# VH-VL binders against RecQ-mediated genome instability protein 1 (rmi1), part 10

Target 1, 235 residues: RecQ-mediated genome instability protein 1 (rmi1), of Schizosaccharomyces pombe (q10160)
Amino acid sequence: MNQTTTLSTELTELGVRVQNRWLQSLLDYLAKKHSTGANTTPQLVMQYLVASDIRESTTSEGAAPYIVSEQHNVRIENTMLLQIVRVREIGISIVNQLEYLNDLEELKKLKGQKVIRLVHDESGDEEQNDDDGLTEAQDAVQKGSELKKMCRLILEDSNGQRFWGLERKPIKGIQLSTKLGTKLLVKNVLVRRGVLMLDPNNTTILGGSIEEWDKDYFPKRLIEELKGELSKTKA
Key: E = the ipSAE of ESMFold2; O = the ipSAE of OpenDDE; V2 = 0.75 times the mean of E and O plus 0.25 times the DockQ between their complexes.

## First folded at step 1 (VH-VL)

Design x7 (framework fv_axatilimab)
Fold by ESMFold2-Fast, scan of step 1:
Structure x7 (fold): chain C 235 residues (1-235), chain A 122 residues (1-122), chain B 107 residues (1-107)
Amino acid sequence: as target 1 above (235 residues)
Amino acid sequence: EVTLKESGPALVKPTQTLTLTCTFSGFSLSTEGVGVGWIRQPPGKALEWLANIYWDDDKYYNPSLKNRLTISKDTSKNQVVLTMTNMDPVDTATYYCAHLTDYGSEFLFDYWGQGTMVTVSS
Amino acid sequence: DIQMTQSPSSLSASVGDRVTITCLASQGISDYLAWYQQKPGKAPKLLIYAASTLQSGVPSRFSGSGSGTDYTLTISSLQPEDFATYYCQQLNSYPLTFGGGTKVEIK
């Protein structure tokens, strides 16, 4: 009881408002899984939170207000916890993006690297295995170091509201290979035409992913999505 | 090219309502990402923003003056109208209308009218 | 409301001088700042937006810098046509607010 209350308070200071039911379930799971009276820290809870679906793990206090396309220069001062649904690079042609992604896919095959997400959602360390192989491929592909100009995101809050975010200024860690379900803290953000204007000063990347969304996504499913978009635009 | 021109009375008596019209050319207020704003400048003083209207009829007002201001548009006539009630000598200023364009992440006053001087006196 | 404070209120400089004008916001405005030039009896002209992006057609001697609450407009080599009053404007939130202006007088 006291542990849940203390953890909730400390997580709130970090900008995260967890569901009491979710937190208690996690504590029960950790006690059973580790078979020990291990101290549960806010850091340990965060490891599991960033792998969760915030619609299930967090409360509406961290949600965005209602966002509509008619909002022009409306500021959201409060801190919101959001998860990334999709990333698109809008500053580079789809043709050039497909060339780059096909090169990455080919390099991945040559190295025998595989994207694996272990079935233990509660492990909280799945990111390391995926990124290692892709980072090496990016270094080998000259274009990889140059393929980032401006990303447009579909973001989702704890209530399931989806809206657009645009990189007004480059944010390190936001790119086509950013995992779906990655968590962001966004504060003091301007809304222009229903789109959140993101920059390094108002956006903090917490990391993580949602396994169901990100499984086999990069680069294969992203390539398929971009080919579909290209066919519609006739670009 | 974008041009805007303000029109309205040069002299207004205290307590009267001021009506200013901005007539423009070179753009349409039906175009997504476009708007018109009003800004005033008392003689020898700084610029003060009054109101904005956008292509979708969304309106924003300076809260200090909101109970006195109304902004409207007539897209077919290429006009934006600002009304200000209960005029006072301190409202003496040059009134400008300006074109608002979406420059990606922000709406900028990139073209301004010449301004129209409004004097409030008895 | 976000208060914009400009300094100095006025200055005199010779042709060829480097001139720096400062603009201080009462809270962080995340580079949502524009600079305008207003010549006597004329409407303002947009010079710079997003704190540092030069508007098309504006001479390269004009530059903007800064972040957070502190911003500067620099004229690297004053020309006679630069005699004007300069205004900063925040675009971070409504109501939109302008600085008090800086009058640049060329000797």
Scores: ipSAE 0.006, ipTM 0.568, lowest interface PAE 10.0, mean pLDDT 85

Design x8 (framework fv_axatilimab)
Fold by ESMFold2-Fast, scan of step 1:
Structure x8 (fold): chain C 235 residues (1-235), chain A 125 residues (1-125), chain B 107 residues (1-107)
Amino acid sequence: as target 1 above (235 residues)
Amino acid sequence: EVTLKESGPALVKPTQTLTLTCTFSGFSLSTSGMAVGWIRQPPGKALEWLANIYWDDDKYYNPSLKNRLTISKDTSKNQVVLTMTNMDPVDTATYYCARIRDDILTGYEYGMDVWGQGTMVTVSS
Amino acid sequence: DIQMTQSPSSLSASVGDRVTITCLASQSISTYLAWYQQKPGKAPKLLIYAASSLQSGVPSRFSGSGSGTDYTLTISSLQPEDFATYYCQQSYSTPFTFGGGTKVEIK
């Protein structure tokens, strides 16, 4: 069994089905840069996979088996590999979110990006209320936490199909600052009226990003997108 | 606060088309998560679901009756209309409309939480 | 289609009795189940949604339980106003389907 076949088999057991052409290109690159082609592990391949565009790096076998937006009440039992196109917080008003994000942008200008980094522990992205007369947004900025109540995602599969995913329960690492292009493994997921019903039991966050999607996105471009959405919202 | 009321003919002849209107108040079918369904109950029998229409105009029909049913909404009038073709005496029943909440925020469905009083439709000739 | 089987089809009970009604789905419905009460000549009234969540305004003597294919409605201490027909209904899959009903009548 050659190296690419062995690695492909091992990655498939992890729920990831890579394109042979992409894998061979990666191994060639690694051999040239580090003389490591013969010693490449699935873990090393995964580091590059999560930084890739899955439309280029993975096969259609990890894609949604049908047009998701047209389905109601079907269960996708197999594991899908998906990448995050957008995250929206639907449990908090856009006005409140903009207040939080504008405050973060101002702080970023003053202190540099490393000081504004949120602490990535398991408690950091949960909703927290305070009766000190601060808004949720103001309180979150002061605590260095992020607003999180209920996220709705735009997800993309290896075939470029885009569809909605909704958090039924909070999933750690899914929040407004989640990098665009972050990879998810989703298995045994219910589709209700074209929306994937996500919870911690059926969703695993692999991490990563797509640099061209995420560059200058949070919070600057997100603020611009939310202002556009707010202007279109009328009751 | 939330109310629904069915209206339509009490008597229909075999082969005719039945048109029922559900008029509601206290909520809007432009609101995400809201839906209206139609259910019928023949005298002395169990409830049978017919069709749903959702805020985003998604429509679902009972497959056993799909070729006979059409559901539509007029969001500005707070009305949902059900049409059923080729009526037969076995279609004699009380017809209900009901509100369905499908909370997109939590992903929960809340059942059919408010029902109209029902309208009796008799099919005979 | 998902078939909903209710048992019993009828039962006789006295005020103060504990009443249990069972609903069996032909396949797993992942707690997408509601319970309704219907009195003669009236529309059904929602009692329980999501298998175990009590609808606002419904007395606490009503409770629902279950998962997968097996669901139960319990009335802990039957009151005179509880004599009615009870229906379960799944919303897991279209078509939405109802059980055959359980008539709770005076002993």
Scores: ipSAE 0.000, ipTM 0.432, lowest interface PAE 15.1, mean pLDDT 83

Design x9 (framework fv_axatilimab)
Fold by ESMFold2-Fast, scan of step 1:
Structure x9 (fold): chain C 235 residues (1-235), chain A 122 residues (1-122), chain B 107 residues (1-107)
Amino acid sequence: as target 1 above (235 residues)
Amino acid sequence: EVTLKESGPALVKPTQTLTLTCTFSGFSLSTYGMGVGWIRQPPGKALEWLANIDWDDDKYYNPSLKNRLTISKDTSKNQVVLTMTNMDPVDTATYYCAHEGDYVEFGYFDYWGQGTMVTVSS
Amino acid sequence: DIQMTQSPSSLSASVGDRVTITCLASQGISSYLAWYQQKPGKAPKLLIYYASSLQSGVPSRFSGSGSGTDYTLTISSLQPEDFATYYCQQYNSYPWTFGGGTKVEIK
């Protein structure tokens, strides 16, 4: 099947090295569900890959070449495919982060309440329950509540190795609300004190998530995790 | 405001050990991302990086100096100490301590001490 | 070790001139480059980090550019206080290395 070989080659050029069994299973699935006469594209395969667990969908060729936590001032020149296990904001106190996240959760609750329509309009028939957007006041509050200084990530490679990544320069799309299981391509990255030094030049965000990891996580479970971390610090 | 100041002997005899102390304020070496480095400059020549120490007590040395350097910190006193063994006249230089980077970015030096001149002669 | 070559080693300029200083790395340094200003008898002062990021409090006439191995410091309109020696420094890999310096002298 030349289709599998062609797709594997094209995905490798995008920095992704898929497992042949995973790819074949996906092609079989797509043939049964989406068969319309056209061949599957690398872009369509990528759509499913970024929703997968890379430990199951990709080969060790995209993994870290050694135990990252034991390395000091070493450069990994190769391109790695990694998935995000956790995001932490370490430039802002946990107390201030909890205040922000609680405010965000309350804003989310308020958005679902009829009280929003009292501010929005007396008659909100056209904006019922579908997509009611933010009011001017809510948008201003949300902008004022925005927190972003420096994120530290727990990253995982295709072999299941976990290690830290530190945002040295702001990377658009990396924040506390970034979905768990989001895929990153990291190339020519410095490892300092066992931590990947991430910046916009060495990091490309592919997107995606792992549903099992991300379900009900932000902001509820994140708030609980941060409360636990705060209690240990105060002890 | 971040300030650093070097102290140590102005004159060292060949083969002796040099000990320099950096005393700083405006930051703590217990804070994540904070580091202090030592840089020297012989008269009329370029800057040369010597050693760094960070909040986690990780130590980095210029390999060209072949195990002559030791760096240590006393976080409670806001001090970093550099020791250099077997001094030679070619080691005559102004020695600087400097704050390395910030919480977001490491490797550059954003605040410097005034420097201390060390002359090595018999 | 990564070698940093600055050019020119010295230049003469007048107030109001546009001054350009170049720094060449012996291998790619991924924009991990800083620029320092040093006046006689004084410690260096950080001007720019990450190739193009202006340090707080530094006048906007200073700018940095470049990528890979080739980097430039530009002073758009030279002022009397800008006559100094300028150094680049790579912090991509240990050991950290500095350029040889560029002396900007009054014409």
Scores: ipSAE 0.000, ipTM 0.437, lowest interface PAE 14.1, mean pLDDT 83

## First folded at step 2 (VH-VL)

Design m3_11W (from m3 with heavy chain L107W; framework fv_mosunetuzumab; at its last look DockQ between E and O 0.08; V2 from the best seeds 0.00; counts 0 for: pae O 13.6 > 2, placed apart)
Fold by ESMFold2, look of step 2:
Structure m3_11W (fold): chain C 235 residues (1-235), chain A 124 residues (1-124), chain B 112 residues (1-112)
Amino acid sequence: as target 1 above (235 residues)
Amino acid sequence: EVQLVQSGAEVKKPGASVKVSCKASGYTFTGYYIHWVRQAPGQGLEWIGWINPNSGDTKYNEKFKGRATLTADTSTSTAYLELSSLRSEDTAVYYCARDYYDSSGYWSDAFDIWGQGTLVTVSS
Amino acid sequence: DIVMTQSPDSLAVSLGERATINCKSSQSVLYSPNNKNYLAWYQQKPGQPPKLLIYWASTRESGVPDRFSGSGSGTDFTLTISSLQAEDVAVYYCQQYYSTWTFGQGTKVEIK
């Protein structure tokens, strides 16, 4: 059995349907990088794959089986490999999110230019609850933690189809700072009103990013995008 | 049948105000934004603003801010445009139109249903 | 604001022939995260309100005949009437709804 076939089989066991041409190109690249006797493991391939655009690196076997936006009350039992195009916090107002992001940028600016240490309160000041989000934003900046209540995602499959995912319960690793192009495995997910209903039981974060998408995105380009979106909603 | 039915034509003097009504029927009034658009005689379409009947929130084209007031009465499924300090260039047909309400507030859709229009004439 | 410019201002087309209307926006109306162009086309006949024909640049509204089609992306868009009928005599407007709501100046389509 050749190396490509063995790796492809092992990657399929992990839920990833790699394109043969892409995998062969990667192996050729790695061979040039190594001397005789090079070893390539599924784990090494995965490191390159999560940094790739799955539209080029994976097959449609891991894509959505139909037009998701047209579906209601269906379950996708197969494992899909998806990449995150955008993350939006929908449990906290855009105004409070902008305050958080601006305060975070100001803290980074002051820390980078002046030696300023901020004393943070010990346990108990952060409130991750259902208030208007102002206290949560202020506490997150002060404590250096992520602002998070409930995210909605724009997801993309290997065919380039984009659709919404809604966090039903917090999924660790999904927040405003999550890198664009982060790879997810989603299995046995309910689709309601054209939206994937995500939770920690059906979603596995593989990590990674797409450099073209993520470059200089958080927080400055996110701030710009949120300001533009504010004109379409109430403040 | 989904419909937006507007109040009748108005003739006003400069400096007066006008209030145009837009009564919705055949759908859930609080599930859609109501936009207002005007069209001067022989001219194109100009957006005035929107109201979310569910929350009462409004947004205005900056040109009309301070003169236009959008309101909605959910008990009668009626939206209103009030335009004050009328000038001759305000002579136009005023339309209401609905836009799909997205609960997140991030999506905008095209205007799928329009009222029949209300002619407002500003003349001495 | 995003300025919408249509061409031509008027168009005379024989029955059964193709009519093509162009619309250009001063800024992109493509929201890349969902890959949708926030552009619509409306038809307005004399004495009537506008009627929605096309949204998201290329999606036909329910009940609109197949002869109407929209195409384009980003800043350049086209409405095509593949075989003009007598009832298609109207003014056609493009509209962006990406950021605020602005309309093109209109294109009058007539039978020649």
Scores: ipSAE 0.000, ipTM 0.484, lowest interface PAE 13.1, mean pLDDT 83
Fold by OpenDDE, look of step 2:
Structure m3_11W (fold): chain C 235 residues (1-235), chain A 124 residues (1-124), chain B 112 residues (1-112)
Amino acid sequence: as target 1 above (235 residues)
Amino acid sequence: EVQLVQSGAEVKKPGASVKVSCKASGYTFTGYYIHWVRQAPGQGLEWIGWINPNSGDTKYNEKFKGRATLTADTSTSTAYLELSSLRSEDTAVYYCARDYYDSSGYWSDAFDIWGQGTLVTVSS
Amino acid sequence: DIVMTQSPDSLAVSLGERATINCKSSQSVLYSPNNKNYLAWYQQKPGQPPKLLIYWASTRESGVPDRFSGSGSGTDFTLTISSLQAEDVAVYYCQQYYSTWTFGQGTKVEIK
């Protein structure tokens, strides 16, 4: 068995159906970069996979077998590989979300300013102490993200079909700060009125992101989107 | 079986308050919003408000704002409507119904499960 | 608020005949991003809560007989009972859930 076939088989066991051409290209790249093409592991491939667009890297075998938006009370038994296009919190008021996100943005600005000041002030002195407070505040805000209630997702499969997923129960790692392009494995999921009913039993987070989607999105672009939605609701 | 079971009929005097309960069973209570709708005798349906049992977040019809209070107890999977300063015009059957909804107002669903209704009569 | 107007207010139809109820919204309830009409139809019998029949204007709820169908888009919608049965005697309501939740005034369907 050639290395490609072996890796493909192993990845399939992990629920990932990779395109052969994509895998070969990756192997070629790794061979050039590391001179050790022979040491490619499924785990290494997975790291690249979760950073990829699954429309390019995976086969239709992991896609939704139906037009999801047209389905009602249908259970999809196959394991699907999906990527997150958008995340919305629907259990908290949009106003409260905006308040939270604005606070995060301010914290980021403060941190950025400190970093710039640290680079310019070559003077070695003691301001080690203020970093702990900012990290604590960041941790507190991150802990505030633990105030997750319920998210609605826009998901995309390898065929480019987009559809909604709704958390029926909180899934750890799904929140407003979740990176766009994060990969999910969804298995044996119920579709109701065109929406995937997601819970911890049928949804596994693989991780990753699509850089072009996620770059500068949180929280700035998210805030803008939410403001836009709020304005439409008032109209 | 998915069900919403409401409390029994109430008779109240003008100016009084009434609290109606809606107990959910057969599904994840925190996974759906609970709406309240009323129907005066021989009249149509009027939306009162919704509550998110998971967060406690609420939205009210402006007509009922200040008089209606929606609450939910996740431990008992029960939603409550309290209506204060009752008037004769508040005489109606009050229904709870489930839905899922987002805060934007542009993503919602129809009410697929209803309570059996609670008659509230306001008379002097 | 979106106002829902049904027509007629009452309808008498012979058993086995077609019943048609119209519903008009004061503004479009079609959501462009998903191309769905946020419109539902309910059946209400005396002493009972409303029962969901149709959602997204044309999708039949589970357990609803095939004789019930919904059609329309934007502002004009129709509920059709292809062959009226005795058990179909009820008041029917349209509902929009595009912006807040509002109902039509109802249409009483009776047997002629």
Scores: ipSAE 0.005, ipTM 0.476, lowest interface PAE 13.6, mean pLDDT 86
ESMFold2 (binder alone), look of step 2: mean pLDDT 91; pTM 0.935

Design m3_r7h3 (framework fv_mosunetuzumab; at its last look DockQ between E and O 0.01; V2 from the best seeds 0.00; counts 0 for: pae E 16.4 > 2, placed apart)
Fold by ESMFold2, look of step 2:
Structure m3_r7h3 (fold): chain C 235 residues (1-235), chain A 123 residues (1-123), chain B 112 residues (1-112)
Amino acid sequence: as target 1 above (235 residues)
Amino acid sequence: EVQLVQSGAEVKKPGASVKVSCKASGYTFTGYYIHWVRQAPGQGLEWIGWINPNSGDTKYNEKFKGRATLTADTSTSTAYLELSSLRSEDTAVYYCARVEGYSSSWYDAFDIWGQGTLVTVSS
Amino acid sequence: DIVMTQSPDSLAVSLGERATINCKSSQSVLYSPNNKNYLAWYQQKPGQPPKLLIYWASTRESGVPDRFSGSGSGTDFTLTISSLQAEDVAVYYCQQYYSTWTFGQGTKVEIK
């Protein structure tokens, strides 16, 4: 079989249905810039694929089989390839999320201007903060951890259909800082009231991003978006 | 902040070799290609080659193949250009530049540049 | 190699006026599968390294003022500075990254 057919078959075994024209163009590109196209592996193609917009790089065979927002109590048996459009933390108030993000920006500003020694460095003294009234946001910044309880995602398939996904259980790698355009494989997922019910058992994070979406998004544009959402909630 | 900091200016005689360093900071060194570009006095920009610091793979402009050697030391986050058999025509400012590689996108524009290293070749 | 040709070689523009720089490639730099033109624009001020302004022909790099815009497709591309400011005095280069990496000869922009 030809190289494109062989690679496409191998990628399908990994859960990804690539468009033939996209794959052929990638092979032509790689032959010109890097190694010969004859030595291209599925692993190398996957690196480029996760950085792509799946509306351009993949076929509808990995897309949602129907209008997801109109469904209740159905199970999508097939494996879908999806990309993350937006991430929102819904288990923590917007005010606390803004506090977290602003504190991160202030810390970056201090480090960017000079090296500053902090009282609580490598020694760790978490117990001192329990009774001082630290918010979840302040605690996460102090520990250098992600602010996380439960995320809701806007997901997009290869046909450009967008729908909600809700974490029923925490999925490692999904948080406010997750890159926009991150690729997911989702299989055997329950749809309830038009929302995909995500958990670590039905969701595999492939990684990647869409540069045009993610450039300068976290945290500055996210802060702007959350402020706008807070204004609408108050009104 | 993301930076590429190059070694200082050098003066060499024809036939010698030069090794220019490019130290990266503020990002994951192995996640991005490093390209080398030169600019002769009063002239435009000329691409020399690239290195993938993660794999060690390289590619060279045919003009420099056989004289240029690109290497990377991941332990120090430093890329190197070595140019041998120097001629007067090699007098130029040599730049290193970062390009997103296999892990992020197809686009290979040079988003971060080093400050440049002047190499002067004269007898 | 794909030859990149810029025009004009130099131009002088009054403050606040529009500056227009053309770039022509000897072959198409449009990558059909993603419909992207693999063309970048750089600004180089005296004594400084080049700075990326525009990639994919029309996408502004982060922190680049909106007075800079790129347009064109295939073989013909344009960089426009809609309202020239004093700090825009520089040499501007187009660069293709479709097949190898080649640059135009540069266009010097000066205040009239």
Scores: ipSAE 0.000, ipTM 0.435, lowest interface PAE 16.4, mean pLDDT 83
Fold by OpenDDE, look of step 2:
Structure m3_r7h3 (fold): chain C 235 residues (1-235), chain A 123 residues (1-123), chain B 112 residues (1-112)
Amino acid sequence: as target 1 above (235 residues)
Amino acid sequence: EVQLVQSGAEVKKPGASVKVSCKASGYTFTGYYIHWVRQAPGQGLEWIGWINPNSGDTKYNEKFKGRATLTADTSTSTAYLELSSLRSEDTAVYYCARVEGYSSSWYDAFDIWGQGTLVTVSS
Amino acid sequence: DIVMTQSPDSLAVSLGERATINCKSSQSVLYSPNNKNYLAWYQQKPGQPPKLLIYWASTRESGVPDRFSGSGSGTDFTLTISSLQAEDVAVYYCQQYYSTWTFGQGTKVEIK
């Protein structure tokens, strides 16, 4: 069996339908760059897959079998490979979200300044006390996860179809800070009024991102988008 | 075995319409695009259009836009080409072919072909 | 539209000898980000549909004999049959799928 066929079969077992030509291209790349050749594993391929645009790397077999937006009270039994285009928290006010995101941005600035100061003060004074600020920042990030109530997602399949996903129950790893382009496996999902009803039983996070989507998005661009939405609601 | 089986030969008069079918088997029908290509007698190959059986999305060669209609029935794993306002120049063997689905670009060669359907347009 | 031009239009080669078919594209079909040429070669026997031989200019399709090889990049491509067999009598087409889908006019390969 050709290495490509074997890997494709193994990936299928993992719920991923890879395009053969994409996979071949990857194998050629790996052979040239990493000399991995015959040592390419499905896990290694998956690392590249979750970093890819699934429209380019996967077949339509893993796409939604219907126009999702036109479906009501339909269960999609097939396993779908999807990528996250946008995440919105709909259980928390936009104002509260903005406050949280601004606080995070300020904390990042403070951390950046501290690192710069530590590099310049090679002088010996043992100032012990700076551990408290890092713990507060970690606590703030943890508090952000506590603020999660319900997310609405824009999802995209391998055909480029975009549709809504709504958390019926909180899914671990789905939050405002979730990377755009994160890959999801969704199986046996109910569609109501064109929206996927997502829960931990039907949704598995594979991870990854699309760099072009995610670059500089969180929190700066997200803040801008939320401000825009807020302004529209007041009008 | 992966196969595309097309409908039988057709003889039509000018101005009529023809509908050719292409039944897929041996693979997931919605996993691949179906392209249509024709070949006039003794001539080369001409691309007509493609359909995504999963979404129903289509793209046409501008030459056939308005006359060609591509459809797909996922329940029967069958793709269809309908060509209207037939002319003598439309006399050709029409082929369906499978291509891996790329949503944003056309990357793939045609790996599986139907056996072809001869459409003859004569007065 | 990218125009594909094959040469020669017909080729007669003795059994066991090398057959060479050229294909030129009016524009480059090389995609820089992945360094792949979006070019395919097909074999068509009388009364049969085209059969895929080569894709991405140089990759053999599964089940294609080793005597078939593709080479070239950008705008100039070559299909080579290293040792012509009787079953290789056919018309061969190049195709670009970089922008839309266009085919060469075909090259008829016959036994001398």
Scores: ipSAE 0.027, ipTM 0.525, lowest interface PAE 7.6, mean pLDDT 87
ESMFold2 (binder alone), look of step 2: mean pLDDT 91; pTM 0.930

